# Ledger of designs, part 43: VH-VL binders against q96il0

Target 1, 167 residues: q96il0
Amino acid sequence: APERGAERRDTAPSGVSRFCPPRKSCHDWIGPPDKYSNLRPVHFYIPENESPLEQKLRKLRQETQEWNQQFWANQNLTFSKEKEEFIHSRLKTKGLGLRTESGQKATLNAEEMADFYKEFLSKNFQKHMYYNRDWYKRNFAITFFMGKVALERIWNKLKQKQKKRSN

## First folded at step 17 (VH-VL)

Design S8
Fold by ESMFold2, fold request of step 21:
Structure S8 (fold): chain C 167 residues (1-167), chain A 120 residues (1-120), chain B 108 residues (1-108)
Amino acid sequence: as target 1 above (167 residues)
Amino acid sequence: QIQLVQSGAEVKKPGASVKVSCKASGYTFTNYYISWVRQAPGQGLEWMGWISAFSGDTNYAQKLQGRVTMTTDTSTSTAYMELRSLRSDDTAVYYCAREQVYNDKNFDYWGQGTLVTVSS
Amino acid sequence: QAVLTQPPSVSVSPGQTASITCSGDNLGSKYAYWYQQKPGQSPVLVMYQDTRRPSGIPERFSASNSGNTATLTISGTQAMDEADYYCQTWDDSTGYEVFGGGTKLTVL
């Protein structure tokens, strides 16, 4: 039997305060994008009878989210700062100011910016390779534990059916 | 606060092995790599290798291949470095350092160092 | 495999600007990192990704990386800045971490 009122997301505050899951929710919640990583965090459900296997899966997912949020927050900052530095350096070489006559930030055309993207990719290639490898290893581990939890839940349902049929 | 606390000093004879521990606290251990870096007396820093605390994947400096083994115990947030077939020129201070190879800061936190002396 | 070369020592007067160089083939195509090590202590990260300064490191520390040379610059050098300084990068072909030989900064 579902917990109807406390589970619904549309009964939570919106557009006024920080979003928080209902106290009696039995579902994970997806929050708004993080300011720095631009990733939406998951607010994990903790069931009242969480098994050791379920706890291990939840912690693995929590740690992986933290890891991924940290990587993209740092990468987004690095990309933004290096892009501005590249533009400023090339504008100075051309004898141009940092802002147009209207006060808008000066920039480079697409062909000029291609040099930045190539350099940034080159500098960060090895690190992205290790990130991608670790990302796959983490997601494989999560998928494996999700399968183990699913089997555990099936077994518990069979155990519940046996209990109902006795007497 | 982020800390890396290493095991105490060791005195070994040539041909022996040493295993240095590095206990991490104050951060999610499995989200970072641990590098080992050594420094012989009066010398500079020499990178030995790293280990992923999540996967156990390792990368060892070529000069140490076959003599070094790095492991972790995620239940205690501890990294280990074992150096075998010790020689006198392995006398050094051995550091662990937190590393995320794809992070913007490399070697941002260091252990206090472990002096390993190899003498007959 | 990358090799990073630093001068063995640099001397400056208090209040002056110290510059410590780190030379390596195509170093400007990679990120350079800088560590400070005082006698009997562990290294401390003082600059990362060429030009970035960690929180807690004074603004008098700055760095650059271009061509084959990275430079750590300490303006208004103080006695407490006296230490060994190491640059670090990686080797593109192996992924190994590489340190420079170190530079002893003397403030006298």
Scores: ipSAE 0.713, ipTM 0.866, lowest interface PAE 0.9, mean pLDDT 86
Fold by OpenDDE, fold request of step 18:
Parts: C-alpha cells; sequence; structure tokens
Structure S8 (fold): chain C 167 residues (1-167), chain A 120 residues (1-120), chain B 108 residues (1-108)
C-alpha cells in the first residue's frame, strides 16, 4: 500500500468551524474560538425572504470573516513557527540543548526574546499595515450596508402599514 | 481548484493599447490582491503593480506610472491590466498572480501568461 | 528602491547541493520569497517567508535569510531542478514588489 505521504498542511486549514447552529434559529450564532485563529466564527442567519441588499451584506460579512480567520490563523502559525526557530537557533548558538537537565524546554531570556519580537514585528509590519487598512475599509463597508438594510426594512414596514390602512 | 486564466496573445503596434484579462476561480476573489508581472524575452521578472480586489486600490511600478491601469470586476472575478502607449520594449509575457497580502504575502498562484508583441 | 542581486548562473552536478544567493540591503529584516520558472512556464512559488515550503515542494528545497542575503539551497539536486530561480521581497517605502535578476540553475 503506497504510504500516502502526510500532506504536511503547513497552511492553516481554512477549516470553517463545524459548529452548526440550531436549524430553527432566526439569529446569528457565535461559535467557539477557532483553534488556529482563536476567533469566534459567526454563523449568519439567512432569512427566507432575504433581499438583494441583505444578501450583499451577508456575503460581505462572510467574506470578511473568512478574511479575518485566514489572517489570524496564518499570523498565529507564522508567529509560533518563527518563535520556535528563533529559540532553537539561539540555543544552538549558545551550545545549549533544547531541553534543560531537568527535562524542561530551554528558554531564552527576556532580552533575547525582545530581539525576536522586534524582528518579527519588523518583518510583518507591512502585512499588518495592509491588514489594518483593509480591516477598516471592510468594517466601514459593512456598516454602510447595515445602514442601507436598516433603511430598506423601515421603508418596507411603512409600505405594509399603508397597504393595511387602505384595505 | 484555484486557477487564474488569462486572455490570449496580442499583437499591437507602437502607440497602441493592450488590455489583458485574468479570470480567477476557486477562492474568494475579494480577499486577495492581484499582481501583474511581466517578463521580456530572455529577461527576468518585472513587477508591474497590484490591485486590491476588495477596495480597488492600486499600486503601480514607477516606470509604468501613467501608462498602466489595473481594474477588477468582482461580479466575474476578473482582473484587467491595460497598458497604453506601447513600445517595442513592452514586448513580454504578462502574468497575473494572486498575492496573499493578508497572509504570506507571496505570489502563490499564477496565470498561464499572455504574450504581448509590440511590432511596427 | 530595494534592489535584489542574484548571480546570473549557478551550475551543479546531480546529487550535489546547489546554493543560490540573493543580496539586498537589509533583506534579513524582510521576508524573502523564491520562485522557480521552467522554460515556457509560469513561475512557481518554491519558498516563502524565508524558510517555509509550500505544499508540493520537495524537502530538498530549503532557504534562509540573514543580514543582507537570502539563500535558496537545493540538496541532492536533480535534473528536474534545472530552471530559473527568482528571489522576491518588497520595498517598505513604496510597497513595491521587487524581484531579483534571476539565476539560471544548470544541472550538469
Amino acid sequence: as target 1 above (167 residues)
Amino acid sequence: QIQLVQSGAEVKKPGASVKVSCKASGYTFTNYYISWVRQAPGQGLEWMGWISAFSGDTNYAQKLQGRVTMTTDTSTSTAYMELRSLRSDDTAVYYCAREQVYNDKNFDYWGQGTLVTVSS
Amino acid sequence: QAVLTQPPSVSVSPGQTASITCSGDNLGSKYAYWYQQKPGQSPVLVMYQDTRRPSGIPERFSASNSGNTATLTISGTQAMDEADYYCQTWDDSTGYEVFGGGTKLTVL
């Protein structure tokens, strides 16, 4: 049997949390924190009579959620990996093993770790800048469409009231 | 499967414009950037610019400022690159690539390339 | 603007280790990426964020980035590894993506 080489998914699996909200829910549900991103996914409710504007808002929210999940999952993975590599490299340079005589993981001092954080932040600065910029743009867009949907709902309620008064 | 499919080869005269398309599939188009990279015959890769598929924000290489325009159509998940005032030195294979600006910031998927030939 | 310098060519015998360098000012303070391009094909990402391999890239590919130099290392080089290799980074001031000049790897 050919050993199916374990695809080392070094990419954080885009695993949408398998959290399934109750079928009869008329509300958005918040799932448990994702194991990679540590973000709580939102399961968006889909109304039976979803308007095109509501659908657009929902899609935008879903895409933004996916975007956030991917970013943080990747960021956390990158951070963890680079931190480990840094620790290993520094310990090796010091002629120290990965484990102390007591069997504990060897650690670096606060000063050495400060160097890691500085380097990590420097390397990821541009990425974070783009993320932050687009985070604001996405949230502004979401807020804008939320406002439009609210207005549409008000208008539809007013039309229904007028029709009931005319009959 | 993630794919970027580009338009076919183009032959243009000097001074003309060319518009290359790049249709993306298999991922959320608006969550990524599209970069354009060209390669002249026997030369290296030259970055031309990127566009955000979400915001439409662009960043063009200085050498191409004023001549290049990148656009996206989110409804069709298609990116476009227009290059104007074509010169003989614009003869190249043009690639679109997905840029993971929010993740690894790499070009992880590439189009098949579009040959643009500028000849008198 | 950031400039990346690569050797124009590197030759290696089959089974030997190939090393391709990419030099740039303060390159170690940024991430380096590597692309493989075979004749008539699109570039393929082979290394990202200095040391990371995409799925499907053989383990014989490794990379490092320190000081002003990123290095792509191919251990046990095979004939199929003959290609052009490009390093890539970004310019912090402009946000431009920057490619190296490329290195032709020949497996003799």
Scores: ipSAE 0.846, ipTM 0.924, lowest interface PAE 0.6, mean pLDDT 91
Fold by ESMFold2, fold request of step 18:
Structure S8 (fold): chain C 167 residues (1-167), chain A 120 residues (1-120), chain B 108 residues (1-108)
Amino acid sequence: as target 1 above (167 residues)
Amino acid sequence: QIQLVQSGAEVKKPGASVKVSCKASGYTFTNYYISWVRQAPGQGLEWMGWISAFSGDTNYAQKLQGRVTMTTDTSTSTAYMELRSLRSDDTAVYYCAREQVYNDKNFDYWGQGTLVTVSS
Amino acid sequence: QAVLTQPPSVSVSPGQTASITCSGDNLGSKYAYWYQQKPGQSPVLVMYQDTRRPSGIPERFSASNSGNTATLTISGTQAMDEADYYCQTWDDSTGYEVFGGGTKLTVL
């Protein structure tokens, strides 16, 4: 069975990932960073003889990836939009344009931007506390199920060793 | 399509309990919280608490602590709210609402509401 | 515990601008959310994170949040906008979600 690199699965529009795992791979793959979250997604391998416990672990990992991708996509969007709104509001109050004389996007100096960063952190503090707590709970659960799968695989190997000795 | 469908109206006596269900569809149930919000006749919205569909962690409003229990069944994507030791002032429409407390759209989808009437 | 105070009612003529206020201590240091509830219906999110509008909500809805006051503004008010409006935020010390008392908007 020949090993091949990533294959194209469709004609992708702008902003859609073109990466797909090798057709005959038996491993999980790490894709390029998602445009919105900047996180690298895992492309999960699903073996034909996956046990019920292995299925539960894979589902947990898939759901946690979706959850984490959604959080950072939303957080990045919120940060970007509120930063732009803050800059535009301060420039408008000063009677300044949105572009410099060179045509580049106008910004505020570091002292002025410090007010934005402080306000943003304060308004989002509770959100990040819940995210961190849930992140730890999810990673603990994933680690726990990885241990259960490892024990299941050891037990299956011991049964197969016993069967070979009986033959 | 994201949808929350609640169980039907109930009539209860004082001192009894009620358990309202909320079946979610159209999204990954374990990635969101469910809040319960009630509204007495002619009154405003009152938050009762939330539950994490992933961990089962809860946060209950102080006035309901000890009388309310929220649970989920992830296999059926269903949240439950049980209110015990019912009183006449518990007569209200009870709503479930989807919530992810670390995102920017609180209570973006609501159930249709469940009327609970407490009378002797 | 955080408390959000709204006027019990606001009346406007069709086509005019309605403003509904929501007052709470240092509300501008948190995000404010707004819900519309028509008689016999569930609430619907109409504004979130102070100023942002969900898809499907008309552009005549806008909002602001500064100091102790958040304001929902409806320009060009229509008869279909007649409803109860609730503001919402959270309490930092308890993590509780907090609603205002509600404002009945009457268009006459």
Scores: ipSAE 0.713, ipTM 0.866, lowest interface PAE 0.9, mean pLDDT 86
Fold by ESMFold2, fold request of step 21:
Structure S8 (fold): chain C 167 residues (1-167), chain A 120 residues (1-120), chain B 108 residues (1-108)
Amino acid sequence: as target 1 above (167 residues)
Amino acid sequence: QIQLVQSGAEVKKPGASVKVSCKASGYTFTNYYISWVRQAPGQGLEWMGWISAFSGDTNYAQKLQGRVTMTTDTSTSTAYMELRSLRSDDTAVYYCAREQVYNDKNFDYWGQGTLVTVSS
Amino acid sequence: QAVLTQPPSVSVSPGQTASITCSGDNLGSKYAYWYQQKPGQSPVLVMYQDTRRPSGIPERFSASNSGNTATLTISGTQAMDEADYYCQTWDDSTGYEVFGGGTKLTVL
């Protein structure tokens, strides 16, 4: 909850800022916002000699990105469709047209729209609760594997120093 | 192509256990839940529980608490449901179904079903 | 503990509109889902989130959910629509998935 700061709340689940070793993550890049999810995808670099542990971390990040993009794409679509249906239903009940005299889509006043938002949040509360739990579990797993990769790299550097000194 | 393929039919004696497998293909297994649903002969659908393929978290129907265990193996993209202390009224077709509560669809793909017969 | 009640059977003539109801306390404040099951087959999702139709499901299938009642509507009913139909939602207090008892649709 508190660990999900404003920067993380506005950005897709990303290992880019927390997992960016200089020589391997420098080729990752961030694409434009996806049309449906509004999230920016990370395009991951695959080095030629990636260790099994590094591969596991990258796949975990890729799968988590896919998962998060699918959630927000679905949620945005559901919200948009239900909002339009709510507006159309209320306008029809009031005998009003779907468009204003200026040709723009007609809408409802703030009190009426508040009813929609309250109902939508209530219907989707359980979904968001499970999403948030799963998001934190995924974030913990990614952080854990980032730590394991860091330890692996330290051990490999120590082995290289020992080998050079013995020569 | 998304597919859930279950293990074959089983015949068991009362008091035994059964473990049904559900092998998933055509999608990212760890991004979805698997629910298990059973149907006794001539009866309706009864939800048994779900498991998260990512975390292993489970939620079991109260009626089955203490008798059911659901697991996954992400290396083979396979979910398992074990039901212990079998009784004759556990005779049913057991389905696995793909579920994720935060997608716009629920139970969108189902396995072919596994008949478990419990007979003295 | 949520309970969904469906009529045991509904009969229609070919070409008529079939209407299958699903009743539950405050069901309109939740999403309702519908599944079709033909004899000897697995269930198939036919409607989701109250009114949405999956790709591959004919447009003659529609649904609504308001108050305590969700309704599956099949217009221009065909013999191939003969099946058992189940509604489904969740229980807010337990998180359990809940199915209705099922409705046998007969096309005569």
Scores: ipSAE 0.718, ipTM 0.869, lowest interface PAE 0.9, mean pLDDT 86

Design S8
Fold by OpenDDE, fold request of step 21:
Structure S8 (fold): chain C 167 residues (1-167), chain A 120 residues (1-120), chain B 108 residues (1-108)
Amino acid sequence: as target 1 above (167 residues)
Amino acid sequence: QIQLVQSGAEVKKPGASVKVSCKASGYTFTNYYISWVRQAPGQGLEWMGWISAFSGDTNYAQKLQGRVTMTTDTSTSTAYMELRSLRSDDTAVYYCAREQVYNDKNFDYWGQGTLVTVSS
Amino acid sequence: QAVLTQPPSVSVSPGQTASITCSGDNLGSKYAYWYQQKPGQSPVLVMYQDTRRPSGIPERFSASNSGNTATLTISGTQAMDEADYYCQTWDDSTGYEVFGGGTKLTVL
């Protein structure tokens, strides 16, 4: 039985910007905009003595970043493809070619494009609602963990000061 | 590689409960939803509900309201579906599927299915 | 609740074009998805967002969605394409996922 080569479903290349922060940096870095999502990725700093709470916050931020990158990359791709398909379909229906006599890409008028936008928004409305809902939940969770980490750091600094005063 | 691996076949009596597991791997579990779909012998696909692996939010099919509970364990990347008060008409293959609620694809990866037989 | 209606069966000769329809109220205002299921196997996504083909799905598979009808088209149908095909969409009011009744494609 010939091994059906599991053709790797090309997951949209997570175009993780090959931006490498300086090795000695103790800060988060922001990379250039991603080619597909147009979002700037954050390279998160990992402290040598990262606490379990700091690690949990970092993971949540990383997962949320991945989530956002994927959403916007897919949205931009879907929009571009559907727009092109709509234009081609309408031009074909009109008996027009894809290029004008001057060799430029044929375009539709604003009224025709308004129909595309209406349809696109209608089809993607539920998706956007779910995204917005979960975006708030994720950001609230991140903010909550940021607060916890801040409190933990304050507490650790106070303990260190007390220990230095007792010696 | 992305995989959804379900628990084995179950045989239950009427009125009992069944809990099916679905272990996910190869992706960030919390960034997706898990949907459950069942198929009775010789019948079509029936959507049962979904759960957000991030928030734990659920949406259950009206027909199954009060009898179905979906849960996730993020530490093990495992989704669970519990069906209570089992009837003979609940005999089906149960599938978990990854649902890309925010992305282009719905139900892009499926589990292998779990046969649940309800017999007296 | 949204209902999707499919023909119970479609038969085609090898090399011919198969067309499977899925009818639903205002289906053209939503995305349609298509799944292939072979006997004893899990469903496989073959078309998504009306016209888009996943990686690994042959180019002979195409789909459209307009008005109240989505259509899956298989050009140059092969024996390996014999399967059950399900359309899927959602209900706007409930957020439920909705499957069609399925179509058995037979290649004669």
Scores: ipSAE 0.854, ipTM 0.928, lowest interface PAE 0.6, mean pLDDT 92
Fold by OpenDDE, fold request of step 21:
Structure S8 (fold): chain C 167 residues (1-167), chain A 120 residues (1-120), chain B 108 residues (1-108)
Amino acid sequence: as target 1 above (167 residues)
Amino acid sequence: QIQLVQSGAEVKKPGASVKVSCKASGYTFTNYYISWVRQAPGQGLEWMGWISAFSGDTNYAQKLQGRVTMTTDTSTSTAYMELRSLRSDDTAVYYCAREQVYNDKNFDYWGQGTLVTVSS
Amino acid sequence: QAVLTQPPSVSVSPGQTASITCSGDNLGSKYAYWYQQKPGQSPVLVMYQDTRRPSGIPERFSASNSGNTATLTISGTQAMDEADYYCQTWDDSTGYEVFGGGTKLTVL
């Protein structure tokens, strides 16, 4: 019997969206939402004559995308897991089963769930603060490099026009 | 595979400075923080500070304020910790660790440690 | 500054359950982490976010965090589990990472 390889479950597979944009595309493509993060990955176009500045921008965007995907995937997983654990723990404390007499999943009331949300937010507050701070920093950096790339492109176009006028 | 590889052991005199390196590999360096933790012989773990590999932002333990400087080189995926005005009580194994500040907020990968001995 | 207090040592017989406590003010409102350190080795994360176990850590390791106390539990303790164990959390005011004093687990 072939040993079914232990599926490395808990690492959110770096879901390289199997979405392959058309090879002839000169544009960025947006993939379907990732199953864990619910974020739509962007497939970045790589120009044949990519400048070092364009490459730096692309890498920054890719790294930031990876960062966002990982954060949200982890956040969603953590939330779901802790919510389930909370519900189970609270039901157990109440002497209630995980299922109602009707076979439905037992739920907690809104007040009890409010306690969960409060606790979850409290525990994750610092993480969220760091994320938000760095999210702004990353986006500002991206915007800054976008501006630089735009200026570089303008400059290159002007140089090309000058060369065409001199010939 | 994710790895943090630190520089070798150092022997320094009191008042000198030491700079320990930590080369990261196997992950996107700029997406994580690097924390430094030291351990004196026979003592517990002491957090020294962290640095964001993306922004270069730092947070240093109060006890080490003014004496410690953490830096990163994104081109080489290397973190550095410099400790100045060394004292005998700075004799310790120094660890770099990857900190998942945005995710699990733990130290999931550690360097092998760097022994720094401060002796007269 | 947040302070985490651990017992300096815990002794357990092979096959018994070891329990290591970590006490801190309002620790239950934060996540607790646990690290194992064997002599001459780097610390290894054994539990994170109160109850979560990293890949490669045996199922005999479990943890809880409630009130002011986090607890690391090792069921069916083995000789290989002999190590120093450190709890860790953070300080909300400073953002500092805080370690406990460590607990030496001895397996008799």
Scores: ipSAE 0.853, ipTM 0.927, lowest interface PAE 0.6, mean pLDDT 92
Fold by ESMFold2, fold request of step 18:
Structure S8 (fold): chain C 167 residues (1-167), chain A 120 residues (1-120), chain B 108 residues (1-108)
Amino acid sequence: as target 1 above (167 residues)
Amino acid sequence: QIQLVQSGAEVKKPGASVKVSCKASGYTFTNYYISWVRQAPGQGLEWMGWISAFSGDTNYAQKLQGRVTMTTDTSTSTAYMELRSLRSDDTAVYYCAREQVYNDKNFDYWGQGTLVTVSS
Amino acid sequence: QAVLTQPPSVSVSPGQTASITCSGDNLGSKYAYWYQQKPGQSPVLVMYQDTRRPSGIPERFSASNSGNTATLTISGTQAMDEADYYCQTWDDSTGYEVFGGGTKLTVL
């Protein structure tokens, strides 16, 4: 992964959503998994004729993506750090080094790790309960506004058809 | 910068109500909870409850059930705490604090505090 | 319901190590958090999730949580560390946030 990879993308053929389209893009973009959250972000397009309702839906989706990215980035980091700390603590009490003779990081077997996994799940259970509840509430709100936008578009199409018929 | 700016000090008589505001800036308001915490003079911190800025869901401390109402206004990124039927032992500094109940940091940003004095 | 007990005060000389304890039933099965409050100021988060230190908090602050006791440790204590310190966790049955009674740290 070169640091200036964007210049190489400019030579790719048009019609592929991964490309950096010309300055004026009219599509949402789905990016690669974020390093910390492992979630794929959506890069939202903002059209000039976006209705107030469409604006509310887009902002809700943007805020929910930010919220979800932050939760999983934080949980993944916490899990990784606490796992490493548990392994190092147990290796120290056993008088073992942090690396094997081959230079790889030393670890514990699955039975020794069971206490860590149980403790981590227990400590984080209530917070995951609130996350899941809030995730459902956000998903319901997004679905509700998607329905409202769909009805708004049907209504506008019917008005345009009615106007043409009357003319 | 992330900031929580609260309304000014208030003096109330017993039996009255008070409504303290907490204006948030520098972050996505709807992605966090707001907790309210009070501190009587010379005393420790007492958690009053939280509100989700997204859903309006609340969780109130049992001691305050029926006397407290927490609300938000997402258009102004402002949280409110109303305490009714005030008593002299409600005299305290009232803080708002940012919280996400499932995040790795709890109460990471606090308002400056609002002194509410209840006296006749 | 969860109750967190702290000593009312702790005194140390400058440069010495201060330890502030926080006791609660099965506290080690939950995360503990620590806040510093100086007179006339709002609380400030100084340790989270048992052992984690937020950005901007000096490395002389550390913490642990095991069994029924969490401990905030300040090495090389300075006069500016003089403050009230509160531990915090949650109550599993109600989801309420719970603070300890606070500990006044005096440096001299």
Scores: ipSAE 0.720, ipTM 0.871, lowest interface PAE 0.9, mean pLDDT 86
Fold by OpenDDE, look of step 17:
Structure S8 (fold): chain C 167 residues (1-167), chain A 120 residues (1-120), chain B 108 residues (1-108)
Amino acid sequence: as target 1 above (167 residues)
Amino acid sequence: QIQLVQSGAEVKKPGASVKVSCKASGYTFTNYYISWVRQAPGQGLEWMGWISAFSGDTNYAQKLQGRVTMTTDTSTSTAYMELRSLRSDDTAVYYCAREQVYNDKNFDYWGQGTLVTVSS
Amino acid sequence: QAVLTQPPSVSVSPGQTASITCSGDNLGSKYAYWYQQKPGQSPVLVMYQDTRRPSGIPERFSASNSGNTATLTISGTQAMDEADYYCQTWDDSTGYEVFGGGTKLTVL
């Protein structure tokens, strides 16, 4: 039977967090850290009488979460892969094997690894800048919509109190 | 399945404007950028600019500054590229592409291209 | 503005290894990307982040980056690999995307 070569999915699966909160929950749930991003996914509660503004906020939060999950999953994978490639390349150049005589994984010294980190940071600088910029914009938007939703809820409560006083 | 579907071919006169659409599907539109790339007949790829589908932030190639406008409609997951003051040298196939600015995959999905012909 | 230089053409016999180079200032401090374009078709990403291969791209495609030169390597080149190949990177100062001039790969 030909060994089905494990297609190394080098792309972080757009893993919809398989975390399913209890069906009767009226609250947001936080799942365990994702294996790729190490971020804890949030399952957002959907109220039965969700307002259009609340829905917009929820969608924005969901999209932002997906966005963050993808970024960090990719960042972690890229870092791990490039680090391994760097180590292998340097060991090869030194004529060293991937394993020491004791059978341990061969490692590079701190100075050599400093070169890796410098190069990695340089190559990834631009994407981090864009990420940070958009992170602030997204969080600002979320905060803004949270404020709007809060005001809407206050207004609706006041209207209900007025209607109860008039009856 | 992720798809970018562009509007059909356009024939324009010099000095006119063209607006090309790119409808995205199969992914969260606002989490990516859309880049526009053109290719003149028999020539290489030329990057025109990108737009953030989330913020609407744009970055245009210097050569096209003042003549190009990129926009997005998040409700329809559609990106638009308008090129004004068309010249004969603007005759090209125009591509939209999904750009993974944060994930370093750059242009992972492309539209089918839109031929824009500028002729007198 | 960053400029990427590619050979205009590369020819290879079937089954041989094709190598396409892309040179640019400070390319070693950036990622290189590669696109394949067949006549009348849209470009297809074939390599990203110097050495990474997208899903669906054959294993015969590989890439490396050394100094200021990125190299796309196609081992066991097939007739179907005949296409234009473009390298791409970015400019840090402007945030512009930059393409190479393209290389026509002919399989003889």
Scores: ipSAE 0.855, ipTM 0.929, lowest interface PAE 0.6, mean pLDDT 91

